# Ledger of designs, part 4: VHH binders against Isopentenyl phosphate kinase (IPK)

Target 1, 332 residues: Isopentenyl phosphate kinase (IPK), of Arabidopsis thaliana (Mouse-ear cress) (q8h1f7)
Amino acid sequence: MELNISESRSRSIRCIVKLGGAAITCKNELEKIHDENLEVVACQLRQAMLEGSAPSKVIGMDWSKRPGSSEISCDVDDIGDQKSSEFSKFVVVHGAGSFGHFQASRSGVHKGGLEKPIVKAGFVATRISVTNLNLEIVRALAREGIPTIGMSPFSCGWSTSKRDVASADLATVAKTIDSGFVPVLHGDAVLDNILGCTILSGDVIIRHLADHLKPEYVVFLTDVLGVYDRPPSPSEPDAVLLKEIAVGEDGSWKVVNPLLEHTDKKVDYSVAAHDTTGGMETKISEAAMIAKLGVDVYIVKAATTHSQRALNGDLRDSVPEDWLGTIIRFSK
Key: E = the ipSAE of ESMFold2; O = the ipSAE of OpenDDE; V2 = 0.75 times the mean of E and O plus 0.25 times the DockQ between their complexes.

## First folded at step 1 (VHH)

Design n2 (framework vhh_h_nbbcii10_fgla)
Fold by ESMFold2-Fast, scan of step 1:
Structure n2 (fold): chain B 332 residues (1-332), chain A 123 residues (1-123)
Amino acid sequence: as target 1 above (332 residues)
Amino acid sequence: QVQLVESGGGLVQPGGSLRLSCAASGGSEYSYSTFSLGWFRQAPGQGLEAVAAISGSGGLTYYADSVKGRFTISRDNSKNTLYLQMNSLRAEDTAVYYCAAEKYWSGYPYDYWGQGTLVTVSS
């Protein structure tokens, strides 16, 4: 059962952004954060969140007085008489990347069977890993002056039934936003009413949040420019970036830029809560489910000028000539 | 970690056919369908060349111009197996063939590689 979350403040949510696991972690090193990318992402998020501020001369609690510092100032002399800054209402969801995936996959957590000792051990190990990552992401964003609150799905009322979302404490998410904070959720191991347990992916979390919170747009930050028509390779550089995709009312989609022949393909509208970070068609289908709600979806490489444009919502006005990313929109 | 093992390579006459298989292990039956999979080849003295690729659901495929119309990529997610049906083989198709898996669509380049299987096309 969803709790009533339809508050006037919550309905003004601007963006839900995914920090892709591959963009924020080092894929060649187990449980290692990509510090350089994360610092740039944190900076870009702060810029985007403050973009709508009128010249009201409101002086916020500016923890960015020491850029690059790990210290969050709680000094009364630094904060003192400053008025709170108003941030645009964002929700952050991050993937696991090199955190938790090995334990979850090896132990079979995504299949269920919580009565099995190896699955129960894998569940615990997965949660330790992804909650540690969540704390580090929250800390990095807070260092840039973003008032982040970590919200681990298992501990915040999220559960599944046959991998579909069965419950989520969206009232607490809404209250956190309404209090001027930025919630940070993540892919997690959760209890499942039928399987016993499973993996709840960040993509499933974002779809559920988008359906209930109705953001103006959704951004997926990745380690590639966007969705390609074929796997890109240095030895095969002819792979074409799909810059714009239109989704119809009937669930069909087609590539608009570059203009391609009629695709006649139907989007998979399955809401099964399983690993949805798979191949290209799966990613398009996941994004199309959000787009059909009237919410623009942008898939873009983290820590680029393109990710800044996406986070700012600049792509709603016009697509720049030099755009390198994927836009998925509902076509009327 | 996913382990990929190719099979089906061998010696064939020009104009002949071969079917290559790539068995995945170490992954789960639910996670296998999330992999984007491909076939690559390397001929003696040449660089690595992309041959064909298939999305997790099987709905999207890619073929190099040199093999289009002759080769067919397919997958059986219930068996954790990738296939390459190779028809009308030419001497120029002689190469070591590798299967590769990309665990997430954002994971460029491919994350997991097999050891390769040799295909020799010669009379």
Scores: ipSAE 0.000, ipTM 0.165, lowest interface PAE 15.7, mean pLDDT 76

Design n3 (framework vhh_h_nbbcii10_fgla)
Fold by ESMFold2-Fast, scan of step 1:
Structure n3 (fold): chain B 332 residues (1-332), chain A 123 residues (1-123)
Amino acid sequence: as target 1 above (332 residues)
Amino acid sequence: QVQLVESGGGLVQPGGSLRLSCAASGGSEYSYSTFSLGWFRQAPGQGLEAVAAISGSGGLTYYADSVKGRFTISRDNSKNTLYLQMNSLRAEDTAVYYCAKDYYSGWTEFDYWGQGTLVTVSS
């Protein structure tokens, strides 16, 4: 009889985190992983997932602490007698970066038409590329001691209808989490009810997961500090980091920090989702849809002190004076 | 979502000029002018290299050091078309050129890569 002792009611998810493609891949090299950033990201994720545990008493799948270990193994002499670590409930979704999108666009997978040999070939090539990246991300996180399970959307019940999510096996995602694992999903080529096929982006996956799993917060790990009022570049060094944004019930958003002067910026602080003032609005609109659910959204540069704070959930209660990132919250 | 189609590639002599175009369609929930767009190239035996990028309004541009002063990126938001004017072409500019849409951070994450157009600089 293990009903009351091994039985666990479904708990709320702590965090859904996106590993942005630019943060985990080399931006100028086709299909190359940014190993240094990925190692730091894996370390920070492990720390966030093991909150409140004394490190000397937390024994689990931590091959990084074994001299000379470079591979994942189930050695009974090392693991069999250890007490299991309990990880906070996280879901990881990663972008494709230099993997996948290139092949998909070249072959027309994003347009549909699976009856065309070039599109069918491109679908296969795209999936090989993004599943290879997924396996390497799963491997890197597992090597750091995180019990990751790769869950490729095409093979896990995800499909679309005219690019909107039509199906997703969220029950298996939930069971995976409740079993003590960390699911790792990714942008993928999927079947589409109307188009035949299309690309399912990581951001669409995160929105769908957030709506159904209702995490305490969502973190986007990027290769820039956060969202700026215009793209930062050498010709625009005065681009302003938007540190705090408030979202209303209607999905409109307002910049709370920094306080921008009307005469200087002429910024419309109440912006509809279809706003045409620049590319930043698409990211804020996506984050605002999540924030409307009562879920905090943090957009931060990967492998920084700010990303560690975001992953830990430290920003839920207060914002540090030295904060460099973007917080998007629902305002009452 | 946005679909991109490149055109204008071909054979050109060293020191010559060529203009590439990238036509965009789709993306009905957001106007063309909200997208940052860029040009990337892949030479034989080389990795993918960023060439140039332009903000949605056209007010901000980026150029790789290898092309700065020779190439000019521009866009016509009324025609949903991106351009790359290539002057003083060199043999090392030989590559397949791709246009791409920037998704959500300043020129660091590009999606919806086009089909590509081959540029050969040879005598």
Scores: ipSAE 0.000, ipTM 0.195, lowest interface PAE 15.8, mean pLDDT 75

Design n4 (framework vhh_h_nbbcii10_fgla; at its last look DockQ between E and O 0.02; V2 from the best seeds 0.00; counts 0 for: pae O 7.5 > 2, placed apart)
Fold by OpenDDE, look of step 2:
Structure n4 (fold): chain B 332 residues (1-332), chain A 122 residues (1-122)
Amino acid sequence: as target 1 above (332 residues)
Amino acid sequence: QVQLVESGGGLVQPGGSLRLSCAASGFTFSYRSTYALGWFRQAPGQGLEAVAAISGSGGSTYYADSVKGRFTISRDNSKNTLYLQMNSLRAEDTAVYYCAADWYEGLSYDYWGQGTLVTVSS
């Protein structure tokens, strides 16, 4: 009787989600979470991850008191003999947003120099802030019944050399996923072999994850609909959403939708008003690198019907006519 | 700075009509924009209710079931003004009406007016 060791088809990672800091935090307020967006995102993620019929009751997994709250939001007694919901394999990476950004900027942690007291202090302060955010995100998702595990890159031994990833061990991440959990990583302050310290951005983390885990698709949740031909603002109401970008083998990219009539107007990708870490071009470039791997990238506004579609993977087969977001795909 | 200023509220008898206006400043209405403009209302002791919305592209409108067929949302780009034509008003339509703008067509509106009171009473 040859025990057909059913090759436990190591289910491939379905999706890597980038939670933009601006999507889940209030930009103009120090360490303020955008609760409404986060709640919607949590629900959408649950929906996207859940395989099969939604259970009648969400099993919340946050049994701890939140600072400032006297009550625990999730009741352990509610956990009956309910069949464990099966979740597809997701990884979540979030930006710092209003957490950590101020501390890092003020101290100059991104420039290195741990020998300086201000940088050392800033390093500590930045990590305190971003890990607090991470915990809140983990809790939010846990309350929605998602088995989330917070994972700090620093604690996982991630480091850089002159801002380039030097060490990024995925063993713990992989084990976490294999155990049926959803890792939640974040931008972090890390040690740098040359600079002493630096900031490891969520985007870099996602690229690394995408390269190694080869997800089916990647979703960037942002505070805007997607990538525009110019920064959208009240003063620029005619900004055009780029719905589809094709990436070539050489890493070059071209707008496929809409067909930009050769209007002599050079798409100014230089500065996105909403981007504190880089211009639109940088974002596209980062996404393009992922796309080059053959992984579709969806840039979409968080807490929208479109984000739900993206998270569900609905865009893989067809792009709806009413799609509002940016798809970045490899074009042969 | 984006500002929304509602006007046109007042006392009206049941079955009457009223037209609300929302003057927008700080941004320009455009059919090329991916924003939504909407009207909300809050009755005494009740939560905020979406009444009507129109997309920046002009292609989509939304109405609450309670106002369908009675209310019409429109805009005049030349005046940078949003309108809510309210016909066949009912007592249950009594509320403070708010104009709101969602710049990125999200689930949350980014800008709100101060509101205008509509009272429907015999």
Scores: ipSAE 0.017, ipTM 0.361, lowest interface PAE 7.5, mean pLDDT 87
Fold by ESMFold2, look of step 2:
Structure n4 (fold): chain B 332 residues (1-332), chain A 122 residues (1-122)
Amino acid sequence: as target 1 above (332 residues)
Amino acid sequence: QVQLVESGGGLVQPGGSLRLSCAASGFTFSYRSTYALGWFRQAPGQGLEAVAAISGSGGSTYYADSVKGRFTISRDNSKNTLYLQMNSLRAEDTAVYYCAADWYEGLSYDYWGQGTLVTVSS
């Protein structure tokens, strides 16, 4: 069909970003935010979102005073004369990290069974924990001048059926974006048509959003440079960063940079593209589901020069020689 | 507090067997899934090396070439415990063995135990 496309259709959303739990929470203490990383990530997001010249002064958007604190983050008197910068269309999704994990796993919320008092109590406790994290993420982004709006999936009417998304209100997400705001969604406890309740993870949310919103690219901010052929550690210098992975129509994937063939040795990733050990096989397969849509996926360490490059979207045109991260993209 | 505690190390003669256990607290293996659980070791004067790993679902395992066919990784979700069965032990298996969990992103191991010493000597 020729010329039946709408010339007035809006542009696609530019980027969906996952703030990985390992990147924005502390591993050494449950339910603790990594404040320094989060501050850098917020600054990098603002830079990636800006259209036009950067303002000379960042106007913070958290004017509230939380109970027990004397601090607010901005001088509201500075806002009145400056035109707000236009922001490119981003959606933020963050992982919960350890927030809510203890409550949900102890009570069995992820298995369902709301008729049990412990499960109902655990559902409430889980949502308190993940909602606290979401609010603190929203505050951090707002302090950097990002017009951010927290959008908890449960409160927005999202639900599942056998852990698959059954209902998700994308009209509200789209309206929020069209009004000039940046939505911030997160992993949450939700109602489930079959189980009664379950946990809806940030990765499932991102796959659903990518399928329906068709962003130009997706960025996963993590605590390691990207995907390696074996678990990285300081004492394992032989671990190889997988810099580019090509995804086919059938969901298969192959490492194309570096080429992992060696006459004396083979690595698991050089055969069948499915020889990933441990949890890395699962992560690559999840990213490949997004890449099959024609949406580039970047996995990169948060709060680095590399994460800024990924967030800016410049990797679609060319990949710098010194870039350190993992690109997963569709190939015919 | 998330903790991994290894036990079952000790002195054993070459050709013998030993079973290591790793008890987890502060999280459960069955929570939707932990991404991976693994055993690592560090011999005197050497770096840390991966010995065996099992996926969060339990459907995939990995073994280093040096231990394949001799070691078996397994887990018991009801006891929240990871195991390493070590058979046909050799002197070069002497090391401190560590339990580790990939809990967050599936990209690296986030939690580590304090280690248990295995000594293989006649």
Scores: ipSAE 0.297, ipTM 0.657, lowest interface PAE 4.2, mean pLDDT 80
Fold by ESMFold2-Fast, scan of step 1:
Structure n4 (fold): chain B 332 residues (1-332), chain A 122 residues (1-122)
Amino acid sequence: as target 1 above (332 residues)
Amino acid sequence: QVQLVESGGGLVQPGGSLRLSCAASGFTFSYRSTYALGWFRQAPGQGLEAVAAISGSGGSTYYADSVKGRFTISRDNSKNTLYLQMNSLRAEDTAVYYCAADWYEGLSYDYWGQGTLVTVSS
């Protein structure tokens, strides 16, 4: 081994996970959390973070056991003698979902123009909405015993220039992780050096964090099983789930499972050559940029057995035959 | 309140043309470049079928093999409206047509219209 193993392990981040906005919020109701999914997600995250911990040791903090209060607080009678367990190093990023998107869209925050009263008002309204969501996500994860710290990008040094990340306080993120906490970031309204302001998406945040923190893998928790070869519909039985995608040195990608014949001859199928749907192509392209760093990317439906496998890192060495999700990784 | 409302359906003879419109309210088509807008249809006794899709930027389009060369999807962000131009219509195109928006993650369609009936018959 050329590198000291102990130093490598102490610095490594295990996982950066995205809680997709569609998975954690109700699409049909403004500013409503999908409580059932979020509860399962919190449980699965705690299970993944505590993998390899000794069974006899006390696990984390459990604020849910405080009787007669729905508020998050530390009760010395419940917590005072509790021994902490080692957590795997995770970072959580969540989407805005039904929080923030409508305010930002209607006001034009995404286009810039802070000198316009409607844009300035929309910026404030967007931030109130997404910071409220962040607090509720932090609260839900903390109730499950995860030591979460909310880190709102606007207030934590994040800014853009023509929508590209121009600054970010990654030192504070790293110190938070090294202190035994789980940072929770989110899609936010931020200042932009050229446009005045814009929307910073969770996907952009994750790519920037992956480039600098070099996690072992990245997980996108979504409301669908993964990436399909064409637009999925609820009753479409012949839409093909793309289970494995290989990314080359040049950033090009191809589907390796299943092997698809797009001509009369068996050839490696390139989804980029055949997928004309902008949404799915863009998602694969963003994931491929992360995979090119040597970081596995898993796109999987939240609150399933497949999301638990992805969060555990079970997919790094082998893919189960019953796998239903999308794996994107670098191939030499 | 997010709504997609289809219009332009009706009765048309084989070989005829129709243009379907989908008007969005509660959000704007220019907001996200990564989301997609699409048209789906459901014929009597059959499942939902994807017909056409267009990216948030308008740079990528998808068409089902059954409609390729006959149907054209387009969007007008200034009018917040999605269109499906349907030419050379056939009896098998008879269906309820739905517009849909992939709004959140770029992986699935989150919002759906109520549908508009297209009947191709003599």
Scores: ipSAE 0.473, ipTM 0.763, lowest interface PAE 3.0, mean pLDDT 80
ESMFold2 (binder alone), look of step 2: mean pLDDT 80; pTM 0.819

Design n5 (framework vhh_h_nbbcii10_fgla)
Fold by ESMFold2-Fast, scan of step 1:
Structure n5 (fold): chain B 332 residues (1-332), chain A 123 residues (1-123)
Amino acid sequence: as target 1 above (332 residues)
Amino acid sequence: QVQLVESGGGLVQPGGSLRLSCAASGFTFSYRSTYALGWFRQAPGQGLEAVAAISGSGGSTYYADSVKGRFTISRDNSKNTLYLQMNSLRAEDTAVYYCAARSYLEYWGTDYWGQGTLVTVSS
């Protein structure tokens, strides 16, 4: 028990969670938030941050339960002498979803060429869109009583070189956490030392944060149950949910559940992923880069019982038999 | 509605061969309605052990280290049947053998099990 307490104290961050763009924005609608999903996600995050799944005896900020008010306020009558909630240290990163993808794609921001008027216009439009989304995510989480601080990467020292992170102000992220806040970062348009500019994805941000902050676990909240061997749809009823994946020291990976279909040949899944827009093998490879650091990675559908289990860190102890999600972790 | 029925078990002497069959009903082996199919066994007083598995396409197979080189898993979609060819049988192979199928007809997947067939390797 004392060893478990000591280990917990040695970790600076409990969890880095990604709010997948498709999970928090409306599919097929430009710049529209999925308010119903976001409210459930905010509630689940609050539950996870307040000493995991155990009910908190200390009730602090509770703007979400204020009668007759929908706005975030520093009103002394509402906050007054309330005791601070005990929040676990979390970092939130969200994707752009419908808020940035089409603007960046159409203008060529990802390819660079900031000297071109269309790229410069696209850079500005992309940043307006994703910072607006960030403000709304911060607002939704704050309304649930989470002390969120929005941190836009472009304005917070993040830059790239050939799309790899070249700089990032992690000291300010750490200070924000140490001050009792929850930072909320997001996929952004950033300056690139070689290309001029590019898109910095939420996945790249999370990998960089995980490498430097070494959280106990990472959670990806998505709009699908987890990683499949091919994109799931009514036209692909044979798609298999990959429930557990083991990662070796070299970053290689093997599917260990399902047991009835052993993936001793990566070729079957790599061919399917290569021919699909889902990028499933790329998602596994990105997660494996985090898992090889000794950090568990959970990929789950947002606003489900499975996402609550993942956010609580319950999967570190045991995997429920009814588990529907993807666990990626280091194994020797 | 899904049913798996094992057959082909029995008494065999060490070094002998035996072929297990698993007949499926309530579903069809096909590209669109495929199942990952496998064999598990449980020896007296032991836990359940995975023996062999074959993918829905038939392109991938798995074997436990204890049976590699001796056992061969195969499927015949036209007969809706899974097979396990067991060669060079040893006393340690004595167990109840279960046929199992993982359905891909549902996005979450489901497991189906047969009733088991006893294989006894003894002189």
Scores: ipSAE 0.000, ipTM 0.101, lowest interface PAE 20.1, mean pLDDT 74

Design n6 (framework vhh_h_nbbcii10_fgla)
Fold by ESMFold2-Fast, scan of step 1:
Structure n6 (fold): chain B 332 residues (1-332), chain A 124 residues (1-124)
Amino acid sequence: as target 1 above (332 residues)
Amino acid sequence: QVQLVESGGGLVQPGGSLRLSCAASGFTFSYRSTYALGWFRQAPGQGLEAVAAISGSGGSTYYADSVKGRFTISRDNSKNTLYLQMNSLRAEDTAVYYCATEYGRLYSPWSDYWGQGTLVTVSS
């Protein structure tokens, strides 16, 4: 029997994945792509989207001519005879990393003031940089055989008011998914109804998409294994990786699986996500807001065995004994 | 959404002091009290080094061994500002200092926002 993995009961999407800027770019080098990680990420995404139902060969969808590349021979008749690939519904969002961030910060785009020449120049410079990165991400994924469509937020109906999302063309995102494509969005400079302009981050985009599209799970691909109780380093070898966090209906969360070998006894990191008197710092609170919608959140290092497990949705049923990553899910 | 802007850097002699500030925009510290905030630095031609981090409540702090006992991190949620008090400065502390949401008691690497940086030069 053939498994129709593209047949969705409610047009729901399987996964929204964030390609963290730090994982896909070189933080210490301006506007440099981490090509090695990006190629592995593209391969892992394709495997996850096919749910183990992979065709015999990869057919690349980037037919652009690149300097230094031999002509890619493509037998269009061979492609035309190939059976349609059944891809699970995914949305990709990537961070800016070393692309556009310095330009935006230096020019004050985040504060608004389009009447100021430096802000207007910085807005344009930021968008050139992040759209160039978006094209390269789209190209890398397409080369791996993923039918990606770049959707730059500024040009796709996204705007803010006092930095909160005021508009977003989610109907076009949904139509793109329903047509068998994978949308690729990114952090961008956008117009703001009050400030004139601001920066729309990938984190804000992910939460807005998760709230409206309600995927089965969300994956954050990062440059570290997951969320720690302190920055991991050689001088902090006892930093504890938080492997599993449970989120309650009120948005409160509790660590249920830390690395116990690095603690004297059970540690209770219980805290309410919106508690202003005993709040615990971390973007766990942002992930908890997604998790309370019934959407699992996985935070994991890109280009590892653990990221493949997260992307596959393997963590929805059970946690492997050798798991190195952070799982955040609703406690019911 | 987070944007951070550093200030307070400059030239100082060895043994001197500086106080760095990081002003947050795009969010209010009281609303985002669960966000861990931290400082990291980069000398020209060197990699990024984590310096200090502070919890959303201000009750927990982390310091790199190289600065422990000399630097103090603090936050003022009413002013939406993060601080780094640097005492007993050494030539080795010369670097561009950045503030970010990625460093803290709970390390959270999915944020791609950092500030523009502020230069600290320690020389005689």
Scores: ipSAE 0.000, ipTM 0.173, lowest interface PAE 17.5, mean pLDDT 74

Design n7 (framework vhh_h_nbbcii10_fgla)
Fold by ESMFold2-Fast, scan of step 1:
Structure n7 (fold): chain B 332 residues (1-332), chain A 123 residues (1-123)
Amino acid sequence: as target 1 above (332 residues)
Amino acid sequence: QVQLVESGGGLVQPGGSLRLSCAASGFTFSDYEYYALGWFRQAPGQGLEAVAAISSSGGSTYYADSVKGRFTISRDNSKNTLYLQMNSLRAEDTAVYYCAAKLYRGSWEYDYWGQGTLVTVSS
């Protein structure tokens, strides 16, 4: 049944990947891109889309790699001899990092109240910042030969009701993918039917996309190795990296692999999926909601060998002994 | 509802000291509900710069090279308040200082910010 398998695979979306704001921006500097990390992320993403092939192995020249150019060029003389590469279907969503969170939090956009001058000004400032970041991410990925299309949520039909997604133009997202492009969405300020406005996070976007597009897996690229049982501290190095988490049908989760590297007793940590802080949820809770759909979730540090493994989907068969990241799967 | 409120800013002479406070509400420092707490500053015409950060356990601290040895970050769990002790102040320390919090295990960026407090170092 090779034909049927090949046809089914050609229709499916392989991966939805989040470029975490802290991984692609300098979190300690306002509106500054982490250029070195972004270049590595773009390279790794292209390798994953070509199923592990380096750009230099592609038939024909990579049209995005023009020495000395800061912009993507569509000159016929440069592109005319290049051949199309076959890409696995990916969707990219990026966080705001230092580009949006500061202004949005300070002005109270997340609380609503467009009638307030400070909220309206903050909404505009937030959107200018995050759309500028989106353009730069799209440009960086395009420079690596990825045919990216920026899709800003506010301008693409996304809205909320009490912070839950109320509308989204998924038909245009699907058309963009089917046309051989890679959509790039991002955390944004959006209109809210009850609050007036709010912040739509990349995590909420990814969950909504995963529910409707049903990718083979989801990858969160971050500035930390994965999820820890407590925040890492050099003076108290007892924080344990949670390498594998199993999610139940009710959304509860437990740590299954490994709790401690040198322990003879396996201890399961079970936590119910619920609000921890007045309607705010942990990264695990959002990832668990995706895992319940039968979609594997990988949380890894960007620009590492572990992020390349996750992007390639190499973790579906077995977890390497040297794995440093977090895998979240549905427990059957 | 999470709020961070800074206080303690003002005018100080070069070589002087100030202590900034950040009162937090909507979460507690003792419950490990947060990843990190930090201080950031923005000088006129400059971008936002990290000054100091402290982990949820209080056992790990970060300082920018420009302030290391002069500034000390600390927290008081009983008062749910973050502090920045600023000693040997210089004209280049003049900035608006912001308190910020990462509230989730595995949070990727600082999620909440105060309104800022102005520190002016001049004679």
Scores: ipSAE 0.000, ipTM 0.187, lowest interface PAE 16.8, mean pLDDT 74

